Miniprotein binders against Manganese-dependent 2,3-dihydroxybiphenyl 1,2-dioxygenase (bphC). Designs and how they scored, part 4

Target 1, 315 residues: Manganese-dependent 2,3-dihydroxybiphenyl 1,2-dioxygenase (bphC), of Geobacillus genomosp. 3 (q8gr45)
Amino acid sequence: MTAEIAKFGHIALITPNLEKSVWFFRDIVGLEEVDRQGDTIFLRAWGDWEHHTLSLTPGNRARVDHIAWRTKRPEDVETFAEQLKAKGTEVQWIEPGEEKGQGKAIRFRLPNGYPFEIYYDVEKPKAPEGKKSRLKNNVYRPSYGIAPRRIDHVNVWTTNPSEIHQWLKDNMGFKMREYIRLNNGFVAGGWMSVTPLVHDIGVMVDPKGQPNRLHHFAYYLDNVTDILRAADILREHDITIEMGGPGRHGISQAFFLYVKDPGSGHRLELFSGGYLIFDPDWEPIEWQEHELQEGLIWYGPEMKPGGPMDDTTEC
Key: E = the ipSAE of ESMFold2; O = the ipSAE of OpenDDE; V2 = 0.75 times the mean of E and O plus 0.25 times the DockQ between their complexes.

## First folded at step 2 (miniprotein)

Design s21 (from A1 with K26E L33W R34K W37I L41E S44K A53S A57L W60L R61E E64Y K71R)
Fold by ESMFold2-Fast, scan of step 2:
Structure s21 (fold): chain B 315 residues (1-315), chain A 95 residues (1-95)
Amino acid sequence: as target 1 above (315 residues)
Amino acid sequence: SVEETLEKIKELLEEARKLIDQGDLEEAIRELWKALIKIAEALKKDPSNPEVSKELLELLEAIYEARELIRNGDFEEAVKTLEEVLKEIRETLEK
């Protein structure tokens, strides 16, 4: 029996400054605050078909609590649990409602330490009373902040990306879409998906040699104009747009910008475009060492080795 | 040849050291980056060797550390970090 991942579901973050993080993600980024449980605040983008796609919990330091993936079928959660346990992965069961708005789930760590969650049952979003849209598939689009449409991907850094690429392929069905291979044969990064997106997850080498780090997670916007509007909003609030953006990636071909949450230092990517993969015989695209800068930044402000773009948060 | 490649790398390391002594640490890091690329090209002859990837990551880490130290104004520590990287590059190339 084949268990399958349907999509990137949500990311759960710990922040040392909850009020500042909520201000950033809710009021500036324009995510909807949908629920609370204890000290945890749940948010989603206006087009997300999930109870939440981001949760924020206060803690002593910035870190990832878990990165969550939704299965294609209800029974796939138990099948993944059995397959992972058979391969020696320790699996923890999470009861329905233990994470608000979600059914039973499993949590586990990849060999390098990344905290993953797999679930199926999830409460679907409802528009607040008085904000229901006549446009049937949209709960509603806020008229404030950046207001991205949906969660898109996560990018994590490690010591040996190829080990994690292989683990994701073998255990969760991810397929390689694009990757960077250095002259010595070392794969410095790879972008993988189980969806028609260019990547649901990117896994790159951490230049500081740390085994499990979050580089960023991303929300999608419909147009390049929306990314430019996002830049204007961030500038108005004296929030630094990181080097490299606004600009275009070679890998994925998306237009983007990066920004850190002022409350935690967790990096958010806002991006638009990119290509879609519907073909089952898609061949992975290889970028060579001499193409590395173009792969990362096709055009835009230069990203240089060292400095703030190498910053990551704990997983 | 191996001898020709080693000589070119040594020239880049000498230029980096000269720049460090002059206090031009940003330019020193750029020259060290050129040396790192040349080393990666030399080590490409053994692409399946995990030691090659480990050594490259150690060299990259040291360069990033030196960059951060320069940014913070810790010039003595940056010089020390770059000197250790130069030593490691030379030792690796002599194997």
Scores: ipSAE 0.000, ipTM 0.113, lowest interface PAE 24.0, mean pLDDT 83

Design s22 (from A1, 21 letters changed)
Fold by ESMFold2-Fast, scan of step 2:
Structure s22 (fold): chain B 315 residues (1-315), chain A 95 residues (1-95)
Amino acid sequence: as target 1 above (315 residues)
Amino acid sequence: SVEETLEKIKELLEEARKLIDQGDLSEAIEELYKALWEIEEALRKDPSNPEVARELLRLAWAIALARTLIEKGDFEEAVKLLEKVLKRIRETLEK
């Protein structure tokens, strides 16, 4: 049986300033703090059907500990482990509860070094005291701050994106949805998904030539007006909104803004709209080199190479 | 060699910059396309050196953006970007 990924589950981040990162993600962004394990703090967006979608652990420098994907079936974790092992990938087993709220998992690195995790069993969220809604199907009571609905995607940078696009296709069932091809034939970026989203993961070339970097991860807001409300909240707290936002992407067609966690420099995208893919025979959209600016920024302030938008954090 | 390729790209970008200053935008864009073609040919010939490939790709990104800025009428930003790219090429050639 073919093992299958269901969704982007969570991202685990190391921060050199835990207190400031928690203030940013919890108090400003409005993620719910759901649990703690040692010095690690676990958070989730109010609509996430996961124990957590973000974890923050203190450390000497900002880096990604792991990027985690949930399988469709419990047995798929072991199937992925055996398939990866058969292809020469070193696989580490993580026992139930080693990561709080999670069952057994595997951790491994992609050819370029990205730290991935695959799991199935996960404790489901409970409404915090005083925040339970009378809506029966979902945990809902609006939080404070920006309060995004759910985790959306991760964007990672590397030296050869096509190698990673192919690896994700071959080993985890990702499908190409949109990509940028330069005049020389090089695919400078590709946005892939296993879900109806345009992308669960974007993989782009790092202009600094670094092999494995996090560019950003994203949380989804219900409508475009929430992006503007987010901009107001960030401005009220003197947090810099990065170039390009608030604006609209050509790739995905979504409205967005980017902001760095002041405690770590890890970049967050707030994301709304875009289109959904339900057709199994979806044809990938090609953006050409002369369309690069429009693909990245359909309208809004331009993003320029060699500037702060090239900033990434370690994986 | 990579040094020969960088020298050709440098000459093409210097010409493009002069043409922008003179208001000869269509010819400036043509020089940028020639620079991109030189990068394409170099990448086809040297797939075994990832550092060279990365540097050439960085140049291609910047050149493509400069062309877009010219097409949009943002000549100041296009010139600034080309000057930055030229400085990087000159520094690389001096090593």
Scores: ipSAE 0.000, ipTM 0.274, lowest interface PAE 15.0, mean pLDDT 86

Design s23 (from s22 with Y33L W37E L57Y A60K W61F R67E)
Fold by ESMFold2-Fast, scan of step 2:
Structure s23 (fold): chain B 315 residues (1-315), chain A 95 residues (1-95)
Amino acid sequence: as target 1 above (315 residues)
Amino acid sequence: SVEETLEKIKELLEEARKLIDQGDLSEAIEELLKALEEIEEALRKDPSNPEVARELYRLKFAIALAETLIEKGDFEEAVKLLEKVLKRIRETLEK
């Protein structure tokens, strides 16, 4: 492939309660408010090398506006546009500055309807007045909330995960890292990356049979103890920590907790650890049906299918 | 075989829905658990068709959710979900 994705760039979310969502993501989670455009509020984690990694826009119900990926080279945006058009994908161009802090981009939908964006140019992050870090390469000095370092990954649900896994491989260069194969051969989930991270995107089967749903997106914390501190902060504010957390995943090996934004129901994962993949010949790890519980929760409370963890928001 | 399995699941879910209406919640849960067992057995028998597998897993997850809703006392939502599942099974059998 000549065009390459560099990383997960940002996620744009619609919330029915903007004030509550901003309180949650800015004041509790500790993301910095970077900018505003119309009714949209832009936020980033203190270590993100982006203008923003989250945007919140008010609307009638919770949904994903777009999931954005940054390319390795400026020219890759045009190359992706041409390749997608050649394969029958409708591509919309977004002008520089139409999304604040970002250069030209393309928006399109995957065959199952996921709203994706690809861009390259992005305004450099700036520390707010009085919050500049003295450590070089650190834009912001964290002083409040959970304060995760960076955006990590997104997890989306669909009717046929393997179809989307193949599409991502063929069109965006993603590689399978771990997957769940059931006894009948059905692939119930797969975790893929183009970076050294264990996954940039997870794609799993939706128990309600919906073609496109957001399960969660994640911010990374440097240490496992930061996950425990996050749990304490959430508890102080009467925010419910979801099943399995704080705990450890089998898939990725990372420590985690899940929490829903009280304003929207969009699920956030706070994530730490996991392994890194630098080997070009990495062989995907297969989890079998009898290993499903261990793959999802290596240790922690058992998650019951059909329970609150099956709640998702729209795409 | 697959059609027979779907007919059996349909019958079990129709009975569960009636039992909920009657207030026989323990019996309704038993019928849902029987439907889950039928699905698990079907998945073991036919590993070669991914479209059939996909539909059976959709049913499995939906039925598990219905059972959870009954346990929580959300009977109205459980019945609503079971009706949606029954509609999909009927549409599949019509093919």
Scores: ipSAE 0.000, ipTM 0.151, lowest interface PAE 20.1, mean pLDDT 86

Design s24 (from A1, 18 letters changed)
Fold by ESMFold2-Fast, scan of step 2:
Structure s24 (fold): chain B 315 residues (1-315), chain A 95 residues (1-95)
Amino acid sequence: as target 1 above (315 residues)
Amino acid sequence: SVEETLEKIKELLEEARKLIDQGDLEEAIRELLKALYEILEALKKDPSNPEVATELLALKWAIMLARRLIENGDFEEAVKWLEAVLKEIRETLEK
């Protein structure tokens, strides 16, 4: 491969209750509403160097429209298109501006059905007149809501995680960082990245045996105290904090909490800390079956198997 | 077979549930450990089918949680949890 992915760019979600989802993501979570196109609302975290990192479109049921990845170079979009077509993947071109604030892109589905998008050219945010930071950043931090800094990662569930781990490695240059291997050799989950993060994407087995599901996507906050403040804000608005959080992951070592959008059921993770990988000789960390609980939840409220934490949304 | 393993696990969990009601907590934990052992043995014998491995792993986690609830004195929660697990097993066996 000559083409490279730079980062997780954005996620596009369908919601059966647009008004409630916008209230949740804009007013409670504190993402800035940056644009509109038809019935679609575009939002971003204040530190995101993107036109948007989340879009919300009304529809009859909660679903992922696409998960988007930004390339390192403009020409990489065409190179990915050619490589995917050569391997038998159907590729649809999206014209500049068809998705507002974005240049040309390709959309395609992974073998298990996950809807992916690859793009490069994107309109950059500018501080509103009178709100330019003296610190010389190009975005204005809102003084409301949880106000996370940036989009972090996506976590998707499937029937055979190893198949998707291999596909991401072969087609998009992702590297395995941590994974869970059961005693029988089955890999129950794997966390992969193209960035210094532990994971840009996690791919785990779905206990319900479904081939393509969204478990969650995440926004990053600067510190653990911000996660605790987020918990206070969620509680004040009668929004349920899910089991396992606030707590610490073994995998990634990050502090976190999970919460579902009341309008759609799409799960959001608020995420802080974790470690960074700059070393080219990083060896993937293997978590064994007897370490599974500690890998997922190092400490925090228990996640009960078969309960609401197994809930996913359609891809 | 997977069906034989699920039947054995179901019987062990039903016994554990009854033992909790009777206050025989040590015996209830022993039945849960027997169910866990059956799952671990099944995972070793059938490594080629990821769907089977996934179902058995979910049951393993559920049984481990039930044991912790009993050990912590959360008997009402342990009973509710075992009833939910038994429902899942019965539904799977109906296929």
Scores: ipSAE 0.000, ipTM 0.195, lowest interface PAE 17.5, mean pLDDT 85

Design s25 (from A1, 20 letters changed)
Fold by ESMFold2-Fast, scan of step 2:
Structure s25 (fold): chain B 315 residues (1-315), chain A 95 residues (1-95)
Amino acid sequence: as target 1 above (315 residues)
Amino acid sequence: SVEETLEKIKELLEEARKLIDQGDLEEAIRELKKALQEILEALKKDPSNPEVAAELIYLKFAIRWAERLIENGDFEEAVKELEAVLKEIRETLEK
């Protein structure tokens, strides 16, 4: 049996304004603050079966510290480490508890510099006394903020998406689900998963030619009306909803909106619906250049190329 | 070659900008389509060159957006878009 990734586990972010980022993610987005370690604050969505799915650490500029993936089996962490080392990837071991609530892990960088982490052991959520649910494995849903159910995916931008698509396929078992091919044959973007989700990770060409950037990460809400409620909450707090949303994607078929953390500029997607892939013989969906607009925005406000939606943060 | 291509695109976009000011919208759209054709020809030669491909793809989408703005009667926004694209090209050429 080969080593396998189970799911997108968490994302660790650096913010130049910790207090504002915590206000945004905890008080507005409605993620639960679950722990602290030094200056780092750990948060999770109410339905996440993880110690945390987001961490925020103060720093001089907005940056991704790491993007973390959970394995299917404990031994898979060591197997991934050996396979990556054999292919020339530098691997750093992280001791149990060095990252709060997590067992041993490995950290490494993809060819274009994306900082990845792979782990297995993780502490499971324990509800605070006043927030225990009668449902056995759920923390009580917060009565404040947007309160998304779970972390969903990450979207990263690079110079050559096909190089990263191939690397993820060869080294982490990701399968291509949908992609955009331009008239000249260039693959401008691809959405891949190891789960039944249509994508755990999207990798697109950065129009500014930058080699490794975070475009967004996403939290899932149970229904489209929760996305509309999120828009109302963001409006009440003078937080700008980015162009393109609220609307529907062609790729994934999900309803969405995008918003930047006012403290860091890291972009969050709020995401609902989409389709699930349980079929092992799923053939990747090709979007052609003339279908690009429909693939990105099936309906909703038009997204202006070259505008604020092209903004990314450092990896 | 990429520098030569960017110079040609710049000249075509400067002409399109001038034509919008003169109210020659059909001719402005023709100049934008010529700029798009230059981009397509450059991408055909080296489609897998990631650095040049990314910049040309950006210019392609920005120019198509300016074209749509002209077609929709949003001339002020089209001018702003072309000025932003021209600034980007100038900065790249100076680097």
Scores: ipSAE 0.000, ipTM 0.384, lowest interface PAE 11.8, mean pLDDT 86

Design s27 (from s11, 19 letters changed)
Fold by ESMFold2-Fast, scan of step 2:
Structure s27 (fold): chain B 315 residues (1-315), chain A 95 residues (1-95)
Amino acid sequence: as target 1 above (315 residues)
Amino acid sequence: SVETTLIAIKFLLMWARRLIDQGDLEEAIKYLEAALEEIEKALEKDPSNPEVAKELEELKKAIEEARELIKNGDFEEAVRELLEVLQEIKETLEK
């Protein structure tokens, strides 16, 4: 493969209650509001080297507008467009500045309907006057909220995860890192990356049989104690911490909690730790059916099957 | 804000310069047109500061000149013009 994905860039979300979602992501989660375009508000974590990593647009229902991936080289955007079109994927070009702070991009849908975007050129953040960090590699760290460092990953649900795992491998260079195989041979979930992270994307089976759903997206915090501080902040504002957290995942080994945006129902994961993969000969880790609970929740509050943790939003 | 506008213009002009180097002239012109659109929006939103308006009008003229140079096949001169504009924006943002 000549064209390469560098990283998960951003996620664009539609919310039926923009004011509530902005309060949640900006004031509680502590993402910096960096820009606006029409009714869309752009946000980023303080350590993100992007114009934005989250956008919020008002609409009639909660849904994902697009999930965006940054390429390693400028020319890779056109190469991906050519390769996708050659395989029968419809590709839409997005003009420079049509999405604020971003150059030309392509948008397309995976076979199951997930809305993806690929871009390279992106405006870099700059701190407001008087708020610039004296550390040369920092942009601006908010003194409020949870204030996560960076965007981490996205987790999407579908009817046949293996088909999407294969598509991502064949078309975007993702590698399987960990997966769950049931006794009948069915792969119920797989966690894949193109970066040293254990996953940039997780793809799991939707127990409700829906073809294209967002389960969650994640922001990273430097320390496990920051996740506990986040729990304190969420509790102070009467925001429900979902089942399973604060706790530790078996898959990724990370400490985490899940919380839904009260304005939209879009789920956010706050994530810390885990392990890094630098070795090109990494062998995927298999979790068996009898290990499913431990793979998802190594320790923490019980997660009830078929309950609110099965809630997803539309793609 | 003026600072936000200048950052946006700077990035769009950097993209245009790269596209000229790659021979993607039609795409380069679109980036220059996007930069001009950012300037027009800033001038329409709050024209109350004469010094800021003058600076934005000067940037607009230089970008329009670079666009015409590209259309006329004068790529080396267009790149030189864009590099001068980028340097001016950098100096303004550092102040």
Scores: ipSAE 0.000, ipTM 0.365, lowest interface PAE 15.4, mean pLDDT 88

Design s29 (from C1 with L39Y W43F L53E L66K W80L; at its last look DockQ between E and O 0.49; V2 from the best seeds 0.00; counts 0 for: pae E 12.1 > 1.5, pTM O .591 < .8)
Fold by ESMFold2-Fast, scan of step 2:
Structure s29 (fold): chain B 315 residues (1-315), chain A 92 residues (1-92)
Amino acid sequence: as target 1 above (315 residues)
Amino acid sequence: SDEQIEKLREILDEIKKLVEEARKLIESGDLKEAVRKLYRALFKVALELAEIEKALEEDPTDPEAKEELEKLAKEVAELLREIEELRKKLES
């Protein structure tokens, strides 16, 4: 049996201003603070069926500690470890509980340096007795902040996206769903998934030629109107909405709103809608060079070249 | 190789054309089309930088090739500065 990834599990971030980042993600974005370990704070969206989907650790500069993926079966962690080692990838084992709420895991780096983690065992969230939902599939929905339902995807920028696309396909079973091809054949970006989502991960070329950068990660909101409410909340707190407001993507067809954590500069996407892929014979959608803008922004605010939307953080 | 360097020059020329077209569009007040041209230019800059890095990895021992790749890198840096200046005009 082939080892399989089930889903995007969590992202672990370093921030130079922990207090400000916690205020942003917990109090404004409305993620639940679920646990602490040393100086690390763990958070999750209210509908996430994980111990955490975000961790924040203080450090000297903003960077990604790791991007984590959950396997379909417990034994798949060992199988991935052996497959990666056989191909020359250095694999580090992480003991149960070394990352709070998680069982054993492996950590390794992709070509171009992205820090990945693969795990299976994870503690599930439990609502406090007085706040337990009568809906059996709920944990606890906060009545504050933006309060997104779940973690959705990560987007990374690199020098050669096709190298990372191929690596993800060969080593983790990701399938291409949509991509942008320039006139000379260069693939400037690709959106890939192992789930029915259009993308669990997007990999694009960095216009500054940097090899391993985080552009953003995303949390999903149930309705497009929740994105408008999110904009109102951000504006109330004088937090800059990137590009001046929400819009719609061509790729995934989803609605978006981008905002940077004021404590770190790590970018968050608030994401809603889009389509789902259930058909095994799905053919990847190609966007041409002349369709580049429409693929990225179907309508809404403009992405201005060389501007703040090109900002990324270290991996 | 000489063939790789020729392709890099072609990409550089494409970038120069897009930047010049964007400049003219800004002067004529067609800001939406200028944005499109600049965004295409920016992605071709990324492509050029990636191809230069690849060429350096493949031909690290050729002094003539290294000199040409360094020249191309400097021209790309200059074009990136021009794109940034044009972006500032669009912001204003």
Scores: ipSAE 0.172, ipTM 0.641, lowest interface PAE 5.0, mean pLDDT 88
Fold by ESMFold2, look of step 3:
Structure s29 (fold): chain B 315 residues (1-315), chain A 92 residues (1-92)
Amino acid sequence: as target 1 above (315 residues)
Amino acid sequence: SDEQIEKLREILDEIKKLVEEARKLIESGDLKEAVRKLYRALFKVALELAEIEKALEEDPTDPEAKEELEKLAKEVAELLREIEELRKKLES
C-alpha cells in the first residue's frame, strides 16, 4: 500500500505575545481552548474533530513551529519516514504524547525550509456535558466570537513555487487544482489538495523573495454572511481588517476576510463558500498573466505590491 | 496621478536592483540565490505591467501621464528581456 496524506490537521505557531494571541484566537475568533502543555496552549474550532487544530507557544519572534498533516492509515507515518530518509531528508521522530493529544509523528523540512509534521493517532475528545450538542458527537456553536466551524487550509510563500509543487506531488501525493502561469513560463502560485477542497495548501511566490514565509492559515465559516458578522466583531474590538474589507477569490471562488493576530502578526483568513472537486480526472485551471489579479481577487479589495499584505511571518 | 506614477517608478527601481544583484550572484557562483532574485524580479515585473495597463485604461486623456506610463512599460519590458538573458546563463 502506498502511504497517503488524508488532510491538513493543525498548525503550531510561536507568538511573542501569548496573552494577546490567546485573547485573539480564543475570545475574538472563538476557538475553544482544549488543553495546555507547559507554556503551549491548544485550541480548535467548535466543529473540528481532532484534539486541536491550532497551538500557540510563546517565543521571542513570531514563527511557525510546524504545519501538520494526518495520514490515512497509522502505518503510513513509518512509511513516510522511510521514504523521506531514503531521499536524504532528515527526519525527527516525535514520541507519543510529546505533543499533547497526539501519537507518534515525524517532523522534517521541505527543500526550502517549510517545517512539516506527519502523524496519525490523535485524541478525539468528546464535548463536555455542558457543551455537548444533541447532534451527537458534536459541540454546539459557541455564543461568542466569530465561531468558525473548522480549519481549512494553509498558504505559504517561497521563491520558486514550482519546485515545491513538484516536491508535494512526488512526496505527499498533493494534486494541483489551480495555478497561475506568467507569460515567460514562471508559475507564480499553485493551489493543491489531497481532499475535495481546491487547496489544503497554496504555495505562491514571495513578493520579498524570501524562501519560507507563512502567508496565512484559514478557518472555515458555514455561511458567507458570517464573514460580514466577523468584520463587525473585528471592528468592534478595533482590530484592523487587511485590505479594507472582505472579498471573493477567483481561485477557489470562496469569500474571504484577512486579519492579523495582534499578538503575533500571523495572518488568519476567514473563509467561506467555494467549490469542491469530486472528479477523479480534474484538469488544473490555469490563470494567465493578464488574469493574475482576477485569480487572487475576483471582486472586493485589490491587492497591491508593496502594501501591508507583503508583511507576514516566517516559517 | 503623479503619486501613482511615482510608486510605479519606485517598484521599477526595486526590479532593477534585483536584476543587478542576480547578475552579481551568477558571476560569483551563488546560483541558488541568483535564481531566487530572478524569480522575485519576474513576479514584480508581472505586477508592475498589470498596474501600468490598468492606469493607462483609467487615465487615457492626460497625455503627460500617458507618456510616463508608456515609458515605464518600455523599461519594464527591457528588464524582462534582461531577466531572460540571465536565466539562459544559469542553464549554461
Scores: ipSAE 0.000, ipTM 0.335, lowest interface PAE 12.1, mean pLDDT 87
Fold by OpenDDE base, look of step 3:
Structure s29 (fold): chain B 315 residues (1-315), chain A 92 residues (1-92)
Amino acid sequence: as target 1 above (315 residues)
Amino acid sequence: SDEQIEKLREILDEIKKLVEEARKLIESGDLKEAVRKLYRALFKVALELAEIEKALEEDPTDPEAKEELEKLAKEVAELLREIEELRKKLES
């Protein structure tokens, strides 16, 4: 049986200022702190089901420790491990509980250096008393802060996106949903998924020519108005909104708000809207060079080359 | 607008500089840094072309502005070709 990825699971971040990062993600964004292991803090959104979707660990510099993907079946973890090893990828086994709330997993690096984790076994704890939703198909009450529902996607930058697109397709079964092709034939970016989302992962060209960078990870909010409320909350706490405000991408049809964690500099996208893909024969949408402006910004703030949006963190 | 054209010229000059630096780096054998410069240039070229196209659509009635933008577009396109050639050379 072919091993398959089910979903984007969680992201583990290293931060040079744990206290400030926790303040941001827990108190401002409104993620729930659910557990600790050593100096690592584990968080999730109120509508997440798994043990955590974000972890924060103190370190000397901001970087991504790993990006984690959950398989469809328990045996898929071993199958992926074998396949990766057969292709010459070094695979590290992670024992149950080594990462809090997670069973046996593997960690490895993509050819460009992206640190990935693949797992299946994960705890799904209930919310503590007083924070438990009265609605049985929710875990936590949406109670404070920006209060996004769930983790959504990750966006990473590299030198040659097409190589990573092909690798993700061949090794993890990702499908291309939308992509940008320049006039010279160069693919500047691709949005890929294993779910009905337009993207679980975006891979774009780094304008600085760096091989492995995190541009952002995203949490989903149910309504566009929730993003607007988030903007107010951020400004009330004197946090800068990137590009000066929210907007809408043509690509993915995302209504977005970008903000950096003041503790680490990692970029968070607050995401709403978009569309879902249910067709098994989906043909990827090609965005041409002359369509790029509308692809990046359907409406909202202008993206300027060389601006703060080109900033990334180590991945 | 004249201001927009000036901005585009500045960006173009920056791109030309990056390409030239990359060429020198290739000649000196510093391929890693050359790649960085080329990808930076590539990204800027793509954005510049998009801006030029947008500007042409917004003010199609100013013949002088249109001519200047068309000239800039051509220069940008030439740079893109050069970047691609240099990239291919690095991959070979």
Scores: ipSAE 0.020, ipTM 0.469, lowest interface PAE 4.6, mean pLDDT 89
ESMFold2 (binder alone), look of step 3: mean pLDDT 81; pTM 0.777

